# VHH binders against q9y6x5: the designs that were tried, part 247

Target 1, 379 residues: q9y6x5
Amino acid sequence: LPPKLLLVSFDGFRADYLKNYEFPHLQNFIKEGVLVEHVKNVFITKTFPNHYSIVTGLYEESHGIVANSMYDAVTKKHFSDSNDKDPFWWNEAVPIWVTNQLQENRSSAAAMWPGTDVPIHDTISSYFMNYNSSVSFEERLNNITMWLNNSNPPVTFATLYWEEPDASGHKYGPEDKENMSRVLKKIDDLIGDLVQRLKMLGLWENLNVIITSDHGMTQCSQDRLINLDSCIDHSYYTLIDLSPVAAILPKINRTEVYNKLKNCSPHMNVYLKEDIPNRFYYQHNDRIQPIILVADEGWTIVLNESSQKLGDHGYDNSLPSMHPFLAAHGPAFHKGYKHSTINIVDIYPMMCHILGLKPHPNNGTFGHTKCLLVDQWCI

## First folded at step 10 (VHH)

Design L21 (framework vhh_8dlx_2)
Fold by ESMFold2-Fast, scan of step 10:
Structure L21 (fold): chain B 379 residues (1-379), chain A 125 residues (1-125)
Amino acid sequence: as target 1 above (379 residues)
Amino acid sequence: EVQLVESGGGVVQPGRSLRLSCAASGFTFDDYAMHWVRQAPGKGLEWIGNIYESGRTFYNPSLKSLVTISRDDSTNTLYLQMNSLRAEDTAIYYCARGYTVYFRSGEYQTKFDYWGKGTLVTVSS
């Protein structure tokens, strides 16, 4: 009987929420499983890039989803929320569901994980739901559990994505204890529902379940705005992505645009592409624009307008506020083990090991996650 | 039945101040963000600003120094205080109930589900 894995993402679940709020259902899950307190995500700390890094084990410059808004100068194509279904954007890497389907006679199932409703290398998840934010968590869970129990060839890898607490983190900010408490309690209840459904269906004891997230969230303010229109006229460049990492495509000489931007704000770092810090692993891809602006934590880049975001992410991946956590339970995992930190790219080779798949070349290090696994030595 | 009723408009001299009110009924007022939007003769809609349930305010940068938005949840009333009025402030002023949709990318869009019928402000000598 092949091993099975369900990968669950709660978008924007900052690691330290676990310390500041009560999660009775998640704590019961962790008690008989493992907890990684911090997952160091990839730069930029955004949804599409980090979700694709989880399932490919690659830095953004390597898998090609380098932002939530992208432009390819060669093909003149644009990537955005409303324009994310072109396989062109996703074809620079092979996600784990594709590997799962191609290496063994196995199926994959997906409830709205980014990329799973797109044919990648001519392969789409065996079972999937087209992205629709209006579909409830329960409907996503019902489909995933049905596919895990009633598929041929068997579903061995399944994914489930949920938009909260990211949406509320943006609206209220992570420091709004009253509103965030309500949102996070609802998420904990959904985790309780997930566990109960798996137990009811006889899946719980034999299924590996990972609960994780793509990034955290930091508090923003209208007192912390960087107005690009005060630095440079918009006629001199095309804006590909705005905040908190701005992607600038110059319409004039690159050096002139750089010189207008470099001293505009003490709360923003301005990089020519070749000067982007090596630690970001954010340089070697044509979709990374000639000039990148990186706002300091909690600062928002705007174009002569207000920002209604009280929380945001995308900032430097060394910031603890940008880190999610990882919790896991199942036959592959130890019980009651806590680990401090892994890199988000380490999740992919760990998942390949659990499923018995040969990983594609990746930036993760299996050794970083081996202490979580019962079949590995880590002393 | 959700109802928003603006009041306080009229003819006002240049340089003076004016406060508009919006009386809300038919819903739990303190659960919603409220917005002010105006339309000058022959022009499109211009967003003035909003106030969240928490009392946090956001303004159109072009208008921030000239306006203040406040709310009184005990009376279900939204206010717009305008100072140093000029002829170009002549417009119909609308109270609107809004909600914000956040997309997976973190981009957002404000949608309005209810509007008042507006109150006319004419700035003339």
Scores: ipSAE 0.439, ipTM 0.708, lowest interface PAE 2.2, mean pLDDT 92

Design L22 (framework vhh_8dlx_2)
Fold by ESMFold2-Fast, scan of step 10:
Structure L22 (fold): chain B 379 residues (1-379), chain A 125 residues (1-125)
Amino acid sequence: as target 1 above (379 residues)
Amino acid sequence: EVQLVESGGGVVQPGRSLRLSCAASGFTFDDYAMHWVRQAPGKGLEWIGNIYESGDTFYNPSLKSLVTISRDDSTNTLYLQMNSLRAEDTAIYYCARGYTVYFRSGEYQTKFDYWGKGTLVTVSS
């Protein structure tokens, strides 16, 4: 019987939510599985970059999805959430569902994980749903479980993506205890529904399930704005991405643009591309613009306007507020084991091991996840 | 069968206040963000503001100090309070049901699926 894995993402699920709110269904899942309390994501701490890092094991500079908004100067192509289906953007890496389909006579299934509705290296997930935020969690779960039970070749890798709690985190901010409590209780109920359905279908005992997220969330405020228009005139640059990491493409001399920006606000760091800190692993890709602005936690970069966001992410990946968690259950995993921290790029080689796949070269370290697995010796 | 019915329009003198109402039926009112939009004669649609399911309000910055949006979920009613009315506020005022399309980039787009027929406000002596 080939091993099977379901990878579930709840977008924007900050790790410390687990300590500040009650999750009876998730706690039952963890009690009979494993918990990694913090996952150190990649910089920039944004949705598209981190979801692709989970399934490739690569830093953003290596897999090519370096932001939620990108520009390629050679081809003049633009990437955005509404324009994300060009394979050009995704072809710098090989995600695990492609490897699963090409190395073994196996199928992959996807309910809206970023990239799964795009042919990558001429390979698209065997079963997939085009992205549509209006489709319910229940419909996504129904399709995934149907495909796990009724496919030939068998589905051995499946993904399921859900927009919450990211959507509510942006809308209310993570410090809104009343609204966040309601949202997080609903997510816990969805986890209960997931487990119950897998049990009813006879999948639960033989399926490996990972529940994780791409990033956290931090509180923003109208009192913490950086007005870029106060720093520099629009005629001097093209803006590729704005907040909290601004991507600047100069229309004049790069040094002149840098000099106008570097002393404008005490609450952002201004980097020439070659001066971006090495610890970010955010330099070696043409899609990274010549000048990058990085706002301090909770600060929003704006263009002579107010911001409506009460929560945001994209900040420094060393910040605990940017970290998600990882919980897992199944035949590959220990029961009742807690681990402190892994890197988000470590998930990919662990998943390849569980599925019996040879990983493509990646930035993850298999040794970091060994203690989670029943067939491995801890270091 | 969604219905939105605006009321409270009419002729008002400059500098006065006016409250518009929107009666909603045919859906679970407290599950939706509600919006006010206006159209002045010979002009395009201008968004006034919205109120989310939570009660949080967001306004067009050019109008923020002049308007207040509120809701009563027990009566399925949306309100727009307008103060210090000017001739430029002469418009048809529409109640609209909004739904938020979340994009994975963290950006939101508000889309409108149902509109009322509008209520005319004329600011003139």
Scores: ipSAE 0.029, ipTM 0.417, lowest interface PAE 5.2, mean pLDDT 90

Design L23 (framework vhh_8dlx_2)
Fold by ESMFold2-Fast, scan of step 10:
Structure L23 (fold): chain B 379 residues (1-379), chain A 125 residues (1-125)
Amino acid sequence: as target 1 above (379 residues)
Amino acid sequence: EVQLVESGGGVVQPGRSLRLSCAASGFTFDDYAMHWVRQAPGKGLEWIGYIYESGSTFYNPSLKSLVTISRDDSTNTLYLQMNSLRAEDTAIYYCARGYTVYFRSGEYQTKFDYWGKGTLVTVSS
């Protein structure tokens, strides 16, 4: 029968949480599977960009979801949390569920992974749930497992997204051990529920399961704020995105706006678009604004107001605090293998290999993940 | 039913201290973050700070050394202690209840759903 894959994301699950907290259910999963200790995500280290990079294997400048808030200079369109269903924003890449449905006579299923409730290249996930944060993990899991077991054509690719520990990481900060311990224990219990459900339904032994995340979390503080209003008047620019990477659209001469910003704070870097470091792969897209501000780790950019965030992400992707992990179990994966690091864009070609799909051109390197797979020779 | 009532305003001399109170009713006070916001004559709103249900406080950096926010959950009362008052501190001071909105993008934002009517503080010799 065709190989099947379930891709699960726990938003904002910092890799270091695995070392600092106990995860009995996740550790049992890893013992019989594989663990990648650090996944180097793409810049900006934000939810929508990195979730789309996982399923396309592309840098943000290539897939077009360059931030959680965007402005397209060519079409004059705006993207936000409240306006994310226009296919225009998602059409610069082909995510794996679209490829799965178009290359093979197979179905895809989705519980709220970013982009799965949008028709992309006129193709929407065969089964999907519209985004609603009030829907429980159990309801998402029940729908996914029902679709995996009862669909014709068969569901071969399924996704499941959960908002924690990101929401609590923002509220409490990653250094709040008491609150984070409670949150992370609940996530471990959900992983236990997932494994138990798959075993009960007879799916466990024949299903490939990947558990990963889009980014980590770093501690913020009221002692580490950058007040943008102290640098420049609101009349000189339009703010497209604020923190920790500010996207500035000048209303006057770009050089004049740059000069007002460039020496404003020792705790942020100010870049003209063409001067953005090549290592970020964050330059070649009309949705990247003429001036980008990048705050140092743990610093928050504000507009003459304080931030309620005790934790945040979006920072430099070289920072270990921004890195998630990847754990996997199933017939495609070795048992009891630990790997140090992969790039988040490497997940896509690995998943295509597992599913027998021809990947679209991408920025991932299959060789980086081959040591995880039983049908590959590891050097 | 939700009601926030500020008190303790008035005329105060430069360099002096003043404590404002906000009496809350109609909700479980210890479940909410509470904010202080001010508006000087002819100016926009300026956020002062907030206090979580846990007691953790956050301040506008320009005001951090000058103000302290505290709460008494047994009396459903929010406080703003102001020290070294200056003429520029002349404003209407508002108490506000905060709530959090989580967006799909993973962004976390605080919004205000209820405001008091404000109390006037005039710093004048």
Scores: ipSAE 0.086, ipTM 0.457, lowest interface PAE 4.0, mean pLDDT 91

Design L24 (framework vhh_8dlx_2)
Fold by ESMFold2-Fast, scan of step 10:
Structure L24 (fold): chain B 379 residues (1-379), chain A 125 residues (1-125)
Amino acid sequence: as target 1 above (379 residues)
Amino acid sequence: EVQLVESGGGVVQPGRSLRLSCAASGFTFDDYAMHWVRQAPGKGLEWIGNIYESGSTWYNPSLKSLVTISRDDSTNTLYLQMNSLRAEDTAIYYCARGYTVYFRSGEYQTKFDYWGKGTLVTVSS
C-alpha cells in the first residue's frame, strides 16, 4: 500500500503559544509522535509565500510568490486577492501535489491550501475545495477523509488549511490572553476531532499527519505607526505592498525616492533591491520591487487612511515571534521525539521522502529532518 | 431589517464641538464593530475610526486628537464626539457596521455591510 500523508496548517500559530497555553489534544498527538519547537520560515513571513515554501521547499525569490500583493514589471501583471488564480504567478515552482500526481500516478486532495485551486504546470489538485472562509473545519475534514478513503488512483497526499489563530491574532493581538486562550482551546478541540475522525475511519495507524503553520504573530499598537505619507508624496511612486514590508515602485529616479525614505523613521529599514540582506534570500526575482521597506517588529507602516491590526506578521524571519512549530504522527515518524529547529523549506524534501517521490531541486536539506524519521540514521 | 440612523448634524461655528449619534436596530449591536466614515463635498470617503465590540477604539491618525468614538450597548447607540471643528470638517458623516474578512492570502480587511443615510455637518461662520 502506498504511504499517505495529511498536511494540516493552522494559520498564524506562533511557536511559543505551546508554552503559554494548554493543549491537551495536541500534547497527546505529540506524545506518540514528534515535535519541532521552532520552524524558521522564509522572508517575508506572510501566508501565501510561506504556504508555497512548505510545498515546494523553495525560498520566495525562487518560487515566485514573494508577497500577498505583487507586481511583475516584465509582464505588467498584478497579483492580489481578486486576481490570484492566474497560473503565471504559481508556475515558477512545482508543488508537491503536482509531483505526487505526475511521478507516481497518485491523486492529491486539498481543503483550501493556497495554490491548490490553480492549475500549475497544467496540473491541478485531483480533488479540491474553492476557498470560502465560512466553510467549517468539520466540512473540510469530512471532504479530506472521504477523498483519502474513496479515490482511484488513491489519494496519497492531502492538505487541510484553517484560518485560525491568524484571524484572531490580527483582531486581538497575541498578548490578549483572555481572547487568545479561548481561540487556542477551540483549535486544540479541532485537533482532537481530527484525531478521533481518523481513528473512527481506520486511517490513524497508517496515515502520516503533519500539523504545522506558516508564521507566528507579534503585538502591534497605535503608538507604533510609520506614516509613509509623511516621508514621500504619492506622485513619486506606486505602492505594491504596504505593511510590514512595503514594496515601492518608483515613478521618478530611484535614488531620489530612496533618499526621501531612508531617514524617515528609526523603526524602518529601507533597502535598494541589491542591498537587501543575503540572509533573507529575497532578491533574485522580477516580482521583488526596486525599493523594499522593512518595519521593526510590532511597527506598522500606514498611509493617512489606515487599517489597524492589533497583531501582525511579515517581519524579519529571524524573530522567534514569527516562527511556527511542526508536530507529526504516523508510521514514518518516531514516537516521543523532540527537535529544536528546522527551516520551513526542509519540510518539502522530508514529505517527498515519506511519499517516495523524487523532489524537484529545492533549498531544503533532508539531513535537518532525518532524526524525525524511523527509517533514517539520525547521525 | 438592519437600520442605522445618524443624527446631530447641522451648522456649527469653527472651533466648536459637536456630538453625532447613530441609532442601530435589527441586529445584536454588541456583536459588531462600528465605524464612522465621512465624505466632504467633491471628495472620496474618509475613514474616521471604529469601536470594537470590546470597547477598544481605533482612529485615523490625522484625526486622533480631534475625535472620540464611544458606544452604549444598552441603547444600541454609537457616538462621535468632534472637537475644534474647522471648515475642512464639513462633510456628510456616516455610521457603518463593520466586519472582518480574511482572504486566503491571510490579508485582513474591514468591510461594511450596512450604512446609514448620513448626517450633514457644515462648519461655517
Scores: ipSAE 0.101, ipTM 0.547, lowest interface PAE 4.1, mean pLDDT 91

Design L25 (framework vhh_8dlx_2)
Fold by ESMFold2-Fast, scan of step 10:
Structure L25 (fold): chain B 379 residues (1-379), chain A 125 residues (1-125)
Amino acid sequence: as target 1 above (379 residues)
Amino acid sequence: EVQLVESGGGVVQPGRSLRLSCAASGFTFDDYAMHWVRQAPGKGLEWIGNIYESGSTFYNPSLKSLVTISRDDSTNTLYLQMNSLRAEDTAIYYCARGYTVYFRSGEYQTEFDYWGKGTLVTVSS
């Protein structure tokens, strides 16, 4: 039988939640599997960019999903939640489900992972659900398990996406222990449901399961706002993305806009595109705007209005608060092994190895994940 | 039937303070975020601030030093305290019930499903 992999994402699952809350079902999963305590995500630490990095192994400048709101200067197109189905935005990379379908006589299945309801290089996931936040975890799980058990050619790669704890992290902030405890207990219960369902259907013994996330969450406050309207008038620029990384498209000379923005707040850095730190790997793409503003952790950029967000992400990817974790279980993985840190781009070549796929050129390093795998030597 | 009724408006002299009230009925008040919004003559709607079910408050940055929002869940009442009133504060003040729409991009948007009919505040000498 060909190897099978289910990749599960709980959006916004900050790594240190595992240390501060009890997860009996997740702990049982890890006991017979592996845990990576921190996953260093890509910059910017946002949902669409990092979900696409997981499945392509590429930095955002290379795969083209550089933010949740984008403008392409060459084609004059805008990207937002309302136009995520245009293949143009996703075509700068080849995600693993496309490779799975094209290299092998195999199918892919998807419950709402970003990009899976879009034909990319004329290939859409064999089975997929159009994005709808109102669809329950149970319905997503029912579809994924049905497709894993009843498909020809066989589904060998499946994805499952869930919006929590990100939605609650934004609403309450990660430091609200009462509300976050309730939310995280519900997520642990969903993990228990997932494992139980796979066991009941006879899938558990031969399925590789990865549970991960795209980013963490940091506490925000109405006392930590940067009012962009106090820095520069709206007539001088077009705003492409606001917070915590603002993407500025100048309507006048770029240097004049830069001079109006620089030194406006001690809690943000202002970069001309060519001056963005190399460590971010966030420079070489037409969708990255001429001027980028990067707020300090916990600071929110606003336009003369308050932010309703008590938690946010998108900040510097060196911040531990922005890091998710990775847990995995299955025939490819060791049992009871803990690893400290990997890069989020390393997940893609590991998954290709498990599935027997030849990876497209990518920014991941297979050596970083080999200690997790039973068929590999750590040294 | 959801009902929001504002009160406490009227004529007030510049530099003085005023407290507005909003009486809520027909729903579980302590399950909802409540908002204050105003509209000055000939202008659009301006969001003043809100208070979550937890008691946490958020304000329009241009108004933060001038207003305080509070709630009394035992009487289903929302309050807006305004200090140092100026002529520019002349407006109809609305109480509104809010809810959050979450998008996969990690963005969310506050929407309003019920509004009061408003109370007029006139700041004049």
Scores: ipSAE 0.060, ipTM 0.466, lowest interface PAE 4.6, mean pLDDT 91

Design L3 (framework vhh_8dlx_2)
Fold by ESMFold2-Fast, scan of step 10:
Parts: C-alpha cells; sequence; structure tokens
Structure L3 (fold): chain B 379 residues (1-379), chain A 125 residues (1-125)
C-alpha cells in the first residue's frame, strides 16, 4: 500500500508553549513519535509565506508569497486575505499536493491549508474546502478522514489547517496565562479528538501524521508603538504592508523616503531592498518593495492610531518567540525521539521522501531531518 | 432586548473633570468588550477607547493622558473618566458594544453591534 501523510497546522503555535502549559494528548502523541523542539521559519514570519514554505521547501523570495499583503509592480495586482485566489500569486512554486497528483497520479485532500483552494499550475487539490473560518475543526477532520478512506485514486497526502492559537494570541498576547491556558487546552483536546478519530477508523497505525505550525507569537503593548506618520507624510509613499514589517513603495525619490525613515525610531530597522540582510533570504523577488521596515520584537508599526493587538508575529526569524515546533507519529518516524531544531524549508524534502516523490529544487536539506526517520542513518 | 444607556453628560467648565456612565442590560455584560466613541458638532465619529472582558484597556493615543475607561461587571456598568476638559471636548459621547476580528494577515477590525443613544457633554463657561 502506498504511504500516506496527514499534515496538520495549528496557526501561531509558539514552541515555548510546550514548556509553559500542559498538553496531555500532544505528549502522548510525542511519546510514541518524534518532537522537533524548534522549527526555524522563513522571513517574514507570517501565515501565508510560512505555510507555503512548508509545502514547497522554498524561501519566500523563491516561492513568491512574500507577505500576507503584497503588490506586484509589473502587473499592478494586489494580494490580501480577501483576494488570495488568483493563481498568479501562487505559480512561482510547485506545492507538494500538485507534485503528488502529477508524479504518482494519486489524490490529495485539503481542509483549508493556504493555497489548496487555488489551481496552481492548472492543478488544484483533488478534494478541498474553500476557506471559511466559521467551519469547525470537527467538520474539517470529518472531511479529511472521509477522503483518506473513500477516494479513488487514493488520497496519499492530506492537509488540515486550524486558526488557533493565532487568533487568541493576537487578542490576548502570549503572556496572558489565564486566557492562553484555556485556548491551548482546547487545542490539546482537538489533538486528542484527531488521534481518537484516526484510531476508530483504523487509520492510526498506517498513517504518518505531522503536527506543526507556521510561526510563534510575541507580546505587544500600547507602550511599544512606532508611528510612521511622525516620520513621513503618507503622500510620499504607498503602503503595501504595515506591521511588524512595513513594505514601502516610494512616490518620490527612494533615497529621500529612506532618509526620512532611517532615524525615526530606535525600535525599527530601515532597509533599502539591496541592503536587506542576506540571512533573511528576502530580496530577490519583484513583490518585495524598494524599502522594508523591520520592527524590533514586540513593537508595532501604526499610522497615527492605537493597536489592539496584544500579540503579533512577522518579526526576525532568528527570534525563538517566532519559532513553531514539529511533532510527528507514524510508520516513517522513530518512537520517543527528540530533535533540537530544523529549518521550516526542510519539512518539504522530508515529506517528499516519505511519499516517494521526487522533490522540485528547494532550499531544504534532507540531511537535517533524516534522524527522525526509521529508514535513514543519521549518525 | 439589548440596551445601553449613557448618563452623566451636561455642561462643565473648562479644566474640570467629568465621569460618564453606561448602564448595560439584556446581555451577559462580562462576555463583551465595551467602547467609548464621541462625535463633536459637524465632525465624524472619534474612537476614544475600549475595555475588553479581560480588563485590558486601549485608548486613542491623542486622548490617552486625558481619559480612563473602567468597568464594574457586578453592576453591568461602563465608565469614562475625563480630566482637564477643553472646549474641543464638546461632543455627544456614545457607549458601544463591540468585538475585534483578527485576520491571518495580523490585521484587525473593530465592529460594533449595539450603540447607546449618546449623552451630550458641553464644555463652556
Amino acid sequence: as target 1 above (379 residues)
Amino acid sequence: EVQLVESGGGVVQPGRSLRLSCAASGFTFDDYAMHWVRQAPGKGLEWIGNIYESGSKFYNPSLKSLVTISRDDSTNTLYLQMNSLRAEDTAIYYCARGYTVYFRSGEYQTKFDYWGKGTLVTVSS
């Protein structure tokens, strides 16, 4: 029988939550599987970019989803949460479900993973749900398990996305122990439901399951705001993305805009595109704007207004607060193994190996994940 | 029936303080974020601030040093304390029930589903 893989994302699950809260169901999952304590995500540490990096193995400058809000100067198109279904934005890479369907002539299934409701290179996930935040975790799980059992050709790659703990992390901030404890307990219960459902359906022993996330969360405050309107009048630029990484398209000379911004706040770095640090791998794409502002951890960039976000992400990917974790269980994985860190781009070539797919050229390194796998030598 | 009733408005002299109250009924008050919004004559709505069900408070930066928002969940009452009142603070003050929607982009939008009728504050000698 061909190997099967279910990839689950809990949006905004900071790795450090595992040490500060109790997760009995997740710990039972890990006990008989593997845990990667930190996953170093790609810059910028935002939802759409990192979800697409997981399934392509590429840095944002290479796969083209460089932010949650983007502008392409050549085509004059805009990308946002409300306008994310134009294939143009997703066509700079080939996600794993497309490769799965085309190389092996197998089916893929998706419950709301970013990009799965879009035809990419004229190929859409065989089974999918259009994004709708009001659809319960249970309904997403019911559809995924139905498709894993009742598809022809067989579903060998399935994805499931859930918006928490990101939404609550933004609302309460990660340091609000009372509210975050409640939210994280509910997530652990959902993990318990997932495992129980797979066991009841006879899928658990032969299915590889990865539970991961796209980024973490850091504490913000009304006392840590950077007001761009105090630096520069909005008539001198078009704002493409605001916080914590602002994407600036100048309406006047680029150097003049840069000079107005560069000393405005000690709590943000101002970069001309060519001066963006090489370690970010965030430069070589037309969707990256001529000037990028990067706020320090916990600082929010605003336009003469307050911010109601007590938590945020998007910050420097070297920050541990921005890192998610990865846990996995199944026939491909060792039991009771703990690994310290991998890069988020390493997940893609590992998943291709598990599914027997030839990966497209990517920025991941298979050697970084081979210690997780029973069929590999890592010493 | 959801009701929000503001009180405490009236004529006050410049430099003085005033406390507005909003009495809420018809819903579980401690489950909701509550907001203060004002409208000066001939101008648009200006958001003053809010207080979440958790007690977290957020203010318009231009007004932060002049106002304090608080709530008493035992009496279903929202308060706005205003200090050092000036003529430009003359406005109708509204109590509103609202919520913040967070998007995957990290953007947020505040939405209001119920408003009081407002109470007039006139700052004049």
Scores: ipSAE 0.366, ipTM 0.701, lowest interface PAE 2.8, mean pLDDT 92

Design L4 (framework vhh_8dlx_2)
Fold by ESMFold2-Fast, scan of step 10:
Structure L4 (fold): chain B 379 residues (1-379), chain A 125 residues (1-125)
Amino acid sequence: as target 1 above (379 residues)
Amino acid sequence: EVQLVESGGGVVQPGRSLRLSCAASGFTFDDYAMHWVRQAPGKGLEWIGNIYDSGSTFYNPSLKSLVTISRDDSTNTLYLQMNSLRAEDTAIYYCARGYTVYFRSGEYQTKFDYWGKGTLVTVSS
């Protein structure tokens, strides 16, 4: 019976929510498992980039999903929310479900984790659901647990993705305690449902379960807008991505575009690609544009229009507001252990270890997660 | 099923104030974001602002100092208060119900599924 792992993501679950709201079901999960209080995600702190970093262990410049909107100047292809299924965009890395299926004749199952409904290196998750936001958490859970129990070759790696609390974080902002408390209580109830379902099916004691997220959330305001149209005429550039990290493709000389932008707002940093801070690991990919604008926390870049977002993410990954958490339970994990911080790229080599897979070259450090695991020394 | 009915339009002199109302029926009003949109003669639609179910308001930056949006969930009524009206505010004003579409990338867009018939505001001396 090979080891099994279920990886669950609640999109946009800011680490500080755990300290400001009550999570009775999640606390019971943690009591008999492990908690990593902060996970330092990759830059840019967006959904597609960070979900792909979790399952590849790579920085965005290495795995190629560098934003939620991308342009590749070599091939002249565009990536967007409505055009995300071209394998070209995903083929710069090998996600863990592909590795799982290609080693030791195992199956993978997926309920809507980004990339799992795309053939990557000619391999698609053995069982998967096409993305549809209207599908309930219960239906996703029913499919995942069915596949974990009823598959040959056995499903050893399964993923489950849920859009909340990101959707409500954008709509209400993380400082709206009334609305966020309702949303977060519903999530805690879903965690309770997950645990109950696994116990009833006899899976709970032998399944490794990781609950994590891709990023946090920060408060935005209509009083903190950067109007890009007041900085530069739209005829001088093509806009590839807007906020809070704008990706600018110049139609004239790059230096001229840079000079028009560099002093336009005190609330954004303007970088030529080669001047992007090394700590971001956001330079060495054709999909990263010649000029990047990085808004200060809580500031929104707009094109002569309002932003309806009260919360957003994508900001500097050093910001605690951008950090998610990681909780885990199962035979691979200690019970009642708390750890302060890991890097999001560290999750991949840890998961490979739990599953007995040889990891592809990656940016994670297995040593950072050793203290979570029963079969490892954390000295 | 769903009905949105604007009222309160008419002829007003420059510099005056006017409050528009939108009466909603056929749905649970307090579950939805509500929007005001206007169309001046010979021009396209201009979004004025919205109010979420939470009471949070968002405005077109060009109009923020001149308008206030509010709602009364007990009467299923949306309001637009306009101050210091100018000739360029002459338009048909529409009430609209918004809904949010969430994309897998975590980005979202607000769309409109129901509109009122509009109420005409004419600012003239």
Scores: ipSAE 0.268, ipTM 0.640, lowest interface PAE 4.1, mean pLDDT 91

